# VH-VL binders against o81304: the designs that were tried, part 6

Target 1, 187 residues: o81304
Amino acid sequence: CSIFANPAQRAKRKLLELISEEDRGLRTQKDPKKRDEIVNAIESMTVIGRSSITTDDSLSATWRLLWTTEKEQLFIIEKAGLFGTTAGDVLQVIDVNKRILNNVITFPPDGVFFVRSDIDIASPQRVNFRFNSAVLRGKNWELPLPPFGKGWFENVYMDGEIRVAKDIRGDYLIVDRAPYNWTESFV

## First folded at step 1 (VH-VL)

Design p4 (framework fv_pozelimab)
Fold by ESMFold2-Fast, scan of step 1:
Structure p4 (fold): chain C 187 residues (1-187), chain A 119 residues (1-119), chain B 107 residues (1-107)
Amino acid sequence: as target 1 above (187 residues)
Amino acid sequence: QVQLQESGPGLVKPSETLSLTCTVSGGSISSYYWTWIRQPPGKGLEWIGYIYYSGSTNYNPSLKSRATISVDTSKNQFSLKLSSVTAADTAVYYCARDEYSSGWYFDYWGQGTLVTVSS
Amino acid sequence: AIQMTQSPSSLSASVGDRVTITCRASQGIRNDLGWYQQKPGKAPKLLIYAASSLQSGVPSRFAGRGSGTDFTLTISSLQPEDFATYYCLQDYNYPYTFGQGTKVEIK
């Protein structure tokens, strides 16, 4: 409600408030009205981020999932309980200079699902990606999985705190900058 | 319209490096992926690798240790080097444009150039 | 790597015939499949992308169908210029892989 916050700060605060209780998107899957509210807030962020560059060096970070509509990712998070665990942080680790984007789903205390992608910057807001490899790791084992597909996403808004993206399938992704850097080790 | 033309030596000695260049005319090399594909005599097509105009590459694992693709945007060209060649590398080599937007496909191809590996 | 198998390896047909060529992927590739035509001594030519999308300038007698693992290319009324070898290509993941080819020969 602050009259002194700029439009981007107000819109961002509203978006983060809307998604804060949505269990990364799992609750939203059962609530079309809530999904519409969140999508409208994303469209506001898209307007604010229009013509900005969201594929520069600032994109290099460990991004932590706050909310998504991606059915496949949500299914994995939801079904972790079937194997006696719960999903921890869900991360997207991007290094623009190395041209990598790694998707990480953690399963505490020692499990991880790790998908490696190569990326190319296609425009000021668009990133092309190709899945290179995937592995499911536990404490004393790992299982390589078949390579996946490819696609693109557009970072419609990005700042020092969050990034908002829409992908080739029309799915949305909202992430924040994690307070740590991900490494491929368990320690 | 867009045209691609392969060039380079048609005869390469075993153990040496095969070097080919693809010249793009009628359009810019920027904003597209560019690929090399080969076809041994009497056999099918084999994808070698691609390059994005910014320099990003990916290779067929069967050739990755020997293949290098590079791009020269000032000349509107991209090139293939394949090291340590043997008779098995004898093939017609094609360059092609790899359209990447909402789908993938090779929409423009060069005419192909035969490279024979022999002493 | 994803293996692409075409059937048949060759067929003989007459002008006016309906020709169907099949392509099978060793794993699911969604609709990330293209069809290419190659005439002797020539480069391949794109006919169909995304399993069923006809490339601009390609005659409407060419049609692609399928998703997942099983795909078909149909030529509804074969013309003299259609005698060629046809290749499917998956572009779902690296390395891109072609089928072995299907040669369409005049009867």
Scores: ipSAE 0.006, ipTM 0.534, lowest interface PAE 10.6, mean pLDDT 87

Design p5 (framework fv_pozelimab)
Fold by ESMFold2-Fast, scan of step 1:
Structure p5 (fold): chain C 187 residues (1-187), chain A 120 residues (1-120), chain B 107 residues (1-107)
Amino acid sequence: as target 1 above (187 residues)
Amino acid sequence: QVQLQESGPGLVKPSETLSLTCTVSGGSISSYYWTWIRQPPGKGLEWIGYIYYSGSTNYNPSLKSRATISVDTSKNQFSLKLSSVTAADTAVYYCARDTIFGVVEYFDYWGQGTLVTVSS
Amino acid sequence: AIQMTQSPSSLSASVGDRVTITCRASQGIRNDLGWYQQKPGKAPKLLIYAASSLQSGVPSRFAGRGSGTDFTLTISSLQPEDFATYYCLQDYNYPYTFGQGTKVEIK
C-alpha cells in the first residue's frame, strides 16, 4: 500500500499521476489550476532533493519528456500536425563525461529535429549549457539551422527513474530514463 | 548511398607536410561529423581527429601539434594536413563519417584508405 | 588515454564454429563501445555500436554484450566471409582508442 511508502515515493507517485494525461504539457498550458497543482508537487520534490548531488555520472542517460512548461518545445510538438506528422519521442540525451546535451524530437517515420549543446557542471545541481547547432533532418535531406542561446538548469530532484529540473527562465522539465539509448541508423 | 574517397600523394619526404583530401559523394557533407583514422602497415587503428561541417575540430593529443583538419562544404570535401612527418607516419589513412546521436558515437561509412609512405 | 585490450590476439576456427572475442577497457566506459570488422586490404566495417546494437545490414549471427569494462563479440555460426580482423573502439572519452585487434583465421 502507498500509505506505507516513504515520503519521496509518495510525492513522486503523486507528481507522475498529475502529469499523466497532460499531453507533455500542452493541456496544462490551458489550465492554470492544474499547472499550480503540478508546480506544488514539484516543490515537494525539490524539498526532498534539496541536498542531493544530481550532476554526477548518473545524469548521463537518454531522458524522455513527460511534462514541461517550456513554450518553445511545446510549440514544436503542437505544430507537427501542420506537416502531416506527430511528435514521437522527445528526448534530452546527456553525457556528463563528453560534456554534451542533445535535445531530440522525432517525427515518425523519418524526421528528426535536434539541437546539440555543450554542458558544464557548475554545482551539485546546476548545469550550464550552450547551443552549438540545430538541424532538421529527413530521410534523404538535412536543413541546418543557426545555433544560438545559452543558459542553465538545476536538477532539483533525480533518482533511478526520473529527473525534475528548473531552468533560468523559470520553466520546469520532468523526464524519465528511457530503457534504451536513442540511436539513428543510416543504412 | 554515401561514399567516401581519399586522395593525395602516396609518397612524402621526411620533414614535409602530408596532405590528404576526402571527397564525399551520394550525400551532403553538411550537418555531419567527419574523421580521419590511420593504420601503420601490419598494426592497429589510430584515431587522428574529427571536424564538424561548421569547422569545429578535435584531435588526438599525440598528433594535435601537427594535425589540421579542414572542410570545404562547396566541394563536399574535408582534408587532413600533418606537418613534420617521419617514418612513423607511414600508414594507410582512412576518412570516415562520425555519427553522433545522444551519448553514442560510431563510424558508419569509410573510405577505401590511401597508403602514404614517408621516405627519402 | 583509455587502453583497450582484446583477447585473444588471434584464433583459428572452422566454418560453423561459435567464436567469442573479448575486449577490456582500462576504466569504465559504460556501453560506449563499437565493434569493427576489417578484411585484408579493405577498410574497417561497423558491426556493432553502443556495445550491443547491430548495425543495419549486418547479419544477425553477430552479437555484442557487455558494459563498463568487459565486452564480448560473438559470431554464432562462422561463415567463410567472416575470416577477418576484429577491432573494438571506445567512444567514451577523447582520444578514441581501438583495441589491438583479434585475427580470426581458417583452421
Scores: ipSAE 0.000, ipTM 0.480, lowest interface PAE 13.8, mean pLDDT 85

Design p6 (framework fv_pozelimab)
Fold by ESMFold2-Fast, scan of step 1:
Structure p6 (fold): chain C 187 residues (1-187), chain A 118 residues (1-118), chain B 107 residues (1-107)
Amino acid sequence: as target 1 above (187 residues)
Amino acid sequence: QVQLQESGPGLVKPSETLSLTCTVSGGSISSYYWTWIRQPPGKGLEWIGYIYYSGSTNYNPSLKSRATISVDTSKNQFSLKLSSVTAADTAVYYCARGEWELLYFDYWGQGTLVTVSS
Amino acid sequence: AIQMTQSPSSLSASVGDRVTITCRASQGIRNDLGWYQQKPGKAPKLLIYAASSLQSGVPSRFAGRGSGTDFTLTISSLQPEDFATYYCLQDYNYPYTFGQGTKVEIK
């Protein structure tokens, strides 16, 4: 909350405040004015992050979704809420050295939707990805799903707390570093 | 103008390792996917695998146990090794450059015929 | 693996004819489809990428259409240099797979 923070810290706090009550983007879908405010704040972060390296080893983390415009993820989150299940943490698990990125939507207590992909670092800010497989898993069952394709995203800003990205479809993603590591497990 | 040129022996004995190199000129090997594709005489095209300049590879599952693709950015070249060859591996081998966003092969080498025979 | 089936396997045509070649994928591949031309003794040449985008330097008589599973390549007015074998290629998923080829022969 300090007015003495540098411009980057002020811009970051403004972005986080703007998204704090947007239900990961669901509320923003029906509010174009709010979307424009958030996009303008993202553009400010993009300027601050210009020429920075956002695809180094510090990209390796369990990232937790704070806000997105991705319609497909938001639809899954919304649908779960309407039918008596609630989406838990939505994660993007990245390991730069292993060249993997897994997208995870949890459905507590027992469910998870998990999409596996491989990645290549294309530039200081761009990551290319390809989906390999997906799984919808419940307590005592597992349903494999076909792969979803390929694309790229650019991490326009990244620090020790958050990452801001835009992708090939023009969608935005804001994530923070989760306080835990998520791993795929069998059983 | 980007140019690719295959090189390597034209005759390989059964059970030996086929080794080919692709030399890239007129452009940097960085930032692209580099691929090997083959064509048996009188037949169609078969994708072998690719390497991203950082070292990440993907292979056709039919060849994954025998194929190795490597890249040498300092020499501006990439290579294919295919072990335990048989007569079925006789083909013209092409190297090509892949553009990631739309995944197409925009530049190709002229191809080199490799015959597997005793 | 995604199977790519072209039809016809061969066709005979005259200069000035409209030629249409089809390519069908065994599953949805969005628009991740390219068309390649191969002349005897030469490497394939990219004509169309992303199902419908014309590669720079390729004549406008070549046009691609389609998405999902069904794709076409059309040559609106066949020229002498267009007699070749044409291949479709899906690059949606590994392994990348080519169609079996369509040979366009002089009538």
Scores: ipSAE 0.007, ipTM 0.564, lowest interface PAE 8.7, mean pLDDT 87

Design p7 (framework fv_pozelimab)
Fold by ESMFold2-Fast, scan of step 1:
Structure p7 (fold): chain C 187 residues (1-187), chain A 119 residues (1-119), chain B 107 residues (1-107)
Amino acid sequence: as target 1 above (187 residues)
Amino acid sequence: QVQLQESGPGLVKPSETLSLTCTVSGGSISSYYWTWIRQPPGKGLEWIGYIYYSGSTNYNPSLKSRATISVDTSKNQFSLKLSSVTAADTAVYYCARDQWLVEGYFDYWGQGTLVTVSS
Amino acid sequence: AIQMTQSPSSLSASVGDRVTITCRASQGISSYLAWYQQKPGKAPKLLIYAASSLQSGVPSRFAGRGSGTDFTLTISSLQPEDFATYYCQQYDSYPYTFGQGTKVEIK
């Protein structure tokens, strides 16, 4: 029955290779053919992960953005240079037991934009979220922003290295596990 | 730029555990897969396994029951333990960087360390 | 596991010669193949990845070709520093596997 020794491994490698030079998705925005190719690779990962549980305790991590189609996040990353900074790591910090998810964009050396959310586990792959607050923080200042709304995302594939998700807006997210744990106390 | 250096005992007795450490300098251990490869004297190369900086591992099935790879990001190091060694485990052991996130080839290698299993 | 077989196991050549080494995979591996050079007492050095992509800093006399199951490494004009053992390696599937090596010796 098996065609390949490791079809899951092959599909994952293909996905990661496709996104490796896409500047977190910025280059993909200008290349619809490349976007379609990446989405097809994501659909392969969805099939591989179909019956898996992706909302258990292993979801708790500091996740680092590798690629996304989310226009708002990419816009912020792209325009950081106009204000004398460059976007650093873009993170999604999840704690399933505390029922929280924080979206973080770092602006080295001193800046950060983060959005706090509450989460509820709706199914083995679906997470519901609600934005509660947002903050833009610099070295010696902080600007609170209004909450942005609510939605859901589905982790269609997750393992010890990466997570692949699709959200309520039809946007995709590919992240890996960051080599550090981010906390709100970091500047 | 990036340099890898193996360290550990050069002689291990049969049935004991072989333990090696790889120190990464000139770059962060973060965002890469790190691998161990061995080469018995006069023979070819055998992949042992890898570790992602998050701690996720994958091993050659031939060694999976005996091999353990771990990573210490604070020290910029990763390590190999191979249990229940025999004379067949005598080899030069290399640590190397596996891009995996983009490719599965090894672009930086340590100099290698010879481990002899002898009683 | 995917078996990688190199031909020849050894060859003798002179400076200036064109040298060709072949690597065959027991299963299709697309273009997920790398070539390494190893000199006595030294670690392997990456020459080529993705079957045909030359690693930065590697001389253009090295060229890789092939896809699927049949791959070739060519050295168009052998130099004194090219006498070494060459290994192919597939990275299509786990476990990663290497060919047995081809030793290029001075004639």
Scores: ipSAE 0.000, ipTM 0.523, lowest interface PAE 13.7, mean pLDDT 87

Design p8 (framework fv_pozelimab)
Fold by ESMFold2-Fast, scan of step 1:
Structure p8 (fold): chain C 187 residues (1-187), chain A 119 residues (1-119), chain B 107 residues (1-107)
Amino acid sequence: as target 1 above (187 residues)
Amino acid sequence: QVQLQESGPGLVKPSETLSLTCTVSGGSISSYYWTWIRQPPGKGLEWIGYIYYSGSTNYNPSLKSRATISVDTSKNQFSLKLSSVTAADTAVYYCARDFGYDYWGMDVWGQGTLVTVSS
Amino acid sequence: AIQMTQSPSSLSASVGDRVTITCRASQGISSYLAWYQQKPGKAPKLLIYAASSLQSGVPSRFAGRGSGTDFTLTISSLQPEDFATYYCQQYDSYPYTFGQGTKVEIK
């Protein structure tokens, strides 16, 4: 037998190194060259993950944001300081069997922005979603927001550590498996 | 500053299971790869395997049939079990943090613990 | 597994000397190579990663060069605290592998 460089391991390590100091994407917004490097690394992961199943039971997890190009989410993270807080973990809580995906932005110690969605598995890599409800919560207050819209994303690569996705708007998402399960919900 | 400390029995009988725990202090066990490396007395370094804080593992093929690495994020610890030990497993065992997220290599190490396999 | 071969196995040098240690990989590993320093009775310490990047807090007299299969670690002006064994390590492919070590003894 012979042992060669593992292309998937190398490509994954390069991707994670490129995003490690990008402040979840905020620094990348002002650096088009860095964005292009990261997108090229994502395309390498897409090739490696081609024909894989990324919508099976292993998709059920609490996923933690590492990097994104999504402008709306980054805007919320950036502006948290104006209200005397900073964004904590940004999570996607997915349960394939229950057909749910909840987006969570935490604002320690007491705040959370919580968006509930239904999901439908459309293909081995594609997930359709529909927003059901949203709430912004502080220590002693809640502001419910109307549900708005639907879309899809494709998990172009997924393993026991990370997931890489591209969505209907052409935005990218890189997440890892959180070291905890998100169990606090504002039903 | 992050510090690592190995603990476990220093003497193990042949055919038994070697069990070591690494305690992480001064920082979170989350977001990193955690690795075990050993060094027989007077010899070089051998990589045993790693665990990502989510539970994903990868092992040196030479040890995969006997090695198990686990993580307990609530205790900020990760552990190594090596079954069916022989005198060849006598070594100083190190735990270390591996920046799998960059090219920095193993930047934080425990002090090492000597495990002797003898009757 | 990728074999890492260091040369020399040991050397003696005086304070102020320029010391060069070489490391050869049995296969191409690009720049996925780290160098470690180990003093007697102590854990290894990371000196250089990505073949040539100096780890924070490591003196500038340490320098790494190379890519592909041939790599060097140079200490431009040897100091008394540099008495140690030095190891190269590839992280291009699993399993990670180390060179056999080079012992640097100060005269």
Scores: ipSAE 0.005, ipTM 0.497, lowest interface PAE 13.4, mean pLDDT 85

Design p9 (framework fv_pozelimab)
Fold by ESMFold2-Fast, scan of step 1:
Structure p9 (fold): chain C 187 residues (1-187), chain A 123 residues (1-123), chain B 107 residues (1-107)
Amino acid sequence: as target 1 above (187 residues)
Amino acid sequence: QVQLQESGPGLVKPSETLSLTCTVSGGSISSYYWTWIRQPPGKGLEWIGYIYYSGSTNYNPSLKSRATISVDTSKNQFSLKLSSVTAADTAVYYCARGEYYDFWSGSYYMDVWGQGTLVTVSS
Amino acid sequence: AIQMTQSPSSLSASVGDRVTITCRASQGISSYLAWYQQKPGKAPKLLIYAASSLQSGVPSRFAGRGSGTDFTLTISSLQPEDFATYYCQQYDSYPYTFGQGTKVEIK
């Protein structure tokens, strides 16, 4: 087939190339031109994903962070040295049937920041969430943090490899399906 | 701090369903893995399965067709049902809390155990 | 399933003795190994996780070593309360499996 027969694959490759060296978004925070390029690529994915259902059972998975503009998440990743380590994988573990979404930041070998949320499917692309609990945990200690906040995100594009989302604050999230299964993963 | 207590009938008839509940006190069930382990009299330990507080489960393949684990966060409890029991299911049943070691692999070890409850399957 | 083999199955020791128990996995489990102590009629108690990490509240005379397939639990100076059965357990892959147990008896 023609190279132009699959515009989705071309747009996806361009997006993944743009974010590949951005350190999950940390480098992008200081580079507005690069941010604009990535946002334009996300808009292309949004057009391709228009009218698709991205809140079905295939959303149930262990998702691994590739890139984000979320300031709070990036701050935690950047400050991983406070735990005597660097941030490992940053995960979003979703179970649509149980209506659960857990945000996980690992700090190998023994640290984790863990935020639990309830979700409601509001539309074919929109998920509402509310934080239930949060904990910062090390080898022999844990610090429960007060859970607060609720919001929504829209999965503007999702396939067998990646998911692209935009949230209530206008932040973006690009994730892929992790090559391992966590206990809440169904795909 | 956290304590677990098993409850349920100590005697079950062959072919019936064994039902046990574990009550968690001194801490919230809205975290951790919650697991069941059994020990036949005079024998070693056998892992039955777990439930993560969100409802995700995993079972020992030898018991998967008969075992169901459920969690009720409003009551701070989790439960085991084992169907079609036989004399081979006679054992002390323990509930335990699974503490995280590695989130990507989902690995856990059991840091808090209930006292155990003996379930006898009578002929 | 990963087979866990403990040796010896039982041993007799005196208070003050150094006791070593070994545990072997049928395949590599990195450091995903825990040790539990069980006294007659009681629930198991976690002693060590991650092969070598001492659980809070457990006396320092207990020490774990090893990685991969070969692991040891050492009690440096056996106390009267240490007479019990000890189990190793792998948590690398499902189903989780336990060793058959090592009974530490008074000599």
Scores: ipSAE 0.000, ipTM 0.451, lowest interface PAE 14.9, mean pLDDT 85

Design t1 (framework fv_miptenalimab)
Fold by ESMFold2-Fast, scan of step 1:
Structure t1 (fold): chain C 187 residues (1-187), chain A 122 residues (1-122), chain B 107 residues (1-107)
Amino acid sequence: as target 1 above (187 residues)
Amino acid sequence: QVTLVESGGGVVQPGRSLRLSCAFSGFSLSTSGVGVGWIRQAPGKGLEWVAHIYWDDDKRYNPALKSRFTISRDNSKNTLYLQMNSLRAEDTAVYFCARDYYDFWSGYFDYWGQGTTVTVSS
Amino acid sequence: DIQMTQSPSFLSASVGDRVSITCKASQDISNYVAWYQQKPGKAPKLLIYAASSLQSGVPDRFSGSGSGTDFTLTISSLQPEDFATYYCQQSYSTPYTFGQGTKLEIK
């Protein structure tokens, strides 16, 4: 191991290497052993992030999906091909001060699946959410979908580069800070 | 076109083991978003969820039954299994196999088999 | 575990009647509720999911409503084939749990 990296940096590198070729989690769905390895790495990050505040203003960002076990998001990403496209960006746009969290999946060149949510900061690591609306947009059309669900997630680790979360259903989410801010154009 | 057919039920003595099978057609458990589970119903009683398994091999169990029951699948045969160990009189029930299609709303059962009866007789 | 309680447990009605069955969750489950119909000796059939979404092939006389902890299944004009036992189920978290059932009988 490098003598120049601290334990947190090493654990983070290991986690990112484990997920780097997992196709956001789609490949992991077919490999339970790999899933266990990734979950163990997440547990290490949870220990490192213990007692940290992960729900402050630094949570406000455009977060880009790196890996998840969340079946509903993975289903949408996988099925993009049936609609003649491929999922582009998968984003979670959070603004703590406005109390919003929007889930975005782009389908280049013109498609987007957009779910709007309200959030409430419950603790130093826990965020409560409630879905308000969902819409599927194409080039010249828009289909509003009924919003469903609410729950919570806990950011078990967060720094200037990544965030690791676990939700009420026991699913995991690993994201990084996107090099851009997502902006919705809606008329 | 979606069908599920349970088999393997019967009369069994307390403490013994039994394996139930569910043969399904019209879908594949290799298909993303698909799951199959077991729900049981004791004579004259309501429905109780037992376990289910998803296309990604995610297995979920009723905590009261997890230590004695194991869910598994054989994708090449389109067959689901429930291994039941250390059977008790209170396990007497009709065991249904049902599909859980995991898209925007998971955890509901859209197609069911007719059930197979398990009687644990002391 | 989340407990689902149905009311009434038994209901007598006539063809053409409007019937409502309620289901109460022990905690907030948003709209993660499904409703099933079961006839004697047969498997349950899904009627409603996500509290208010009608399953394909189910007659439009069936409807669901509610959110949070209180949910209702309504049959607007009973038909002979609707006499059965009805169950609600929460899909918010595992273990998935069902109500005790409501038996709808001919008056």
Scores: ipSAE 0.007, ipTM 0.534, lowest interface PAE 11.2, mean pLDDT 86

Design t10 (framework fv_miptenalimab)
Fold by ESMFold2-Fast, scan of step 1:
Structure t10 (fold): chain C 187 residues (1-187), chain A 121 residues (1-121), chain B 107 residues (1-107)
Amino acid sequence: as target 1 above (187 residues)
Amino acid sequence: QVTLVESGGGVVQPGRSLRLSCAFSGFSLSTSGVGVGWIRQAPGKGLEWVAHIYWDDDKRYNPALKSRFTISRDNSKNTLYLQMNSLRAEDTAVYFCARESFYDYLGMDVWGQGTTVTVSS
Amino acid sequence: DIQMTQSPSFLSASVGDRVSITCKASQDISNYLAWYQQKPGKAPKLLIYAASSLQSGVPDRFSGSGSGTDFTLTISSLQPEDFATYYCQQYNSYPLTFGQGTKLEIK
């Protein structure tokens, strides 16, 4: 086995190693030193990805959450257990040609929290979004929620495996390409 | 304006230890994407990589030297160190420190002038 | 370890000549190859990184080409200050390894 010295692969492997045992970010909330290490690794990915186009057709995918600092999302994941369920995959489903981005939190076997958004490509790395609708859905019931607002995020690095983003609130998101395509028919 | 200056070389007897230093000016060792390391050159021979340390404290060694050499840094002093133990005649060389920048140059873009280590009685 | 082999080891040329130095890796290193120039008693100087990218401040008579296992450094019109030893170096995998060097000397 060879250890690769190339800058992008080494920085990416370091990032993925740092987040691998962080429970999507829940453990990191209690460990400021670890958070700082991960943020430094993200800054490395940011520089590697500078001047790259991360808002082209390759952005269209079902993205699966690996790690985030977003408090709202982590709260939902953490509290699922209190009500007799466990958060499954946390997804961001993007279709650049249709100009949509859907945020999905699954609660197997029957539940999903689903937020629909429209997107607008603002630059080679920046995506603007506006929430259109949100719904909490179970097997035979549905609870619509009011729209939340708008924002932007920047995909600071993206390749065939992962995407790293920063948003308007200063939160980070690290995702990989899911081995399946999400569809509403899953619930 | 960017400079690297090595020091600590000299004549030492086999089996002794020696610590080399490399002081930087014009950039920070804590800068994301920066690695700094040591490359040596025996008299009349080519270049041999010794060790590197990166902004995230990742350390990489030439496997032939790992058991005897230790790389470290002091970011507050912007200084790189190489601790060399159990020195042998074949360690006689000029030792260069160099900066590796992933982000700007993807190679060793700035080098010091070198410090000479001679292992001899 | 990845072995880097340069050819030729010695090259005699005149000012104004076009010269090429080759470097062969024992396995695929993509484009993770740098070229350095070293003058007697001095530290090496980076000329080319990523196989073909010219380092800032380096004259445009220097160029690099190749990918995978076979690489070439070309000097399009030799100047007196170009007589030196040239090294290739792979940074695809650890340990980092250099070629044995090519000494470019005046005819």
Scores: ipSAE 0.000, ipTM 0.476, lowest interface PAE 15.4, mean pLDDT 85

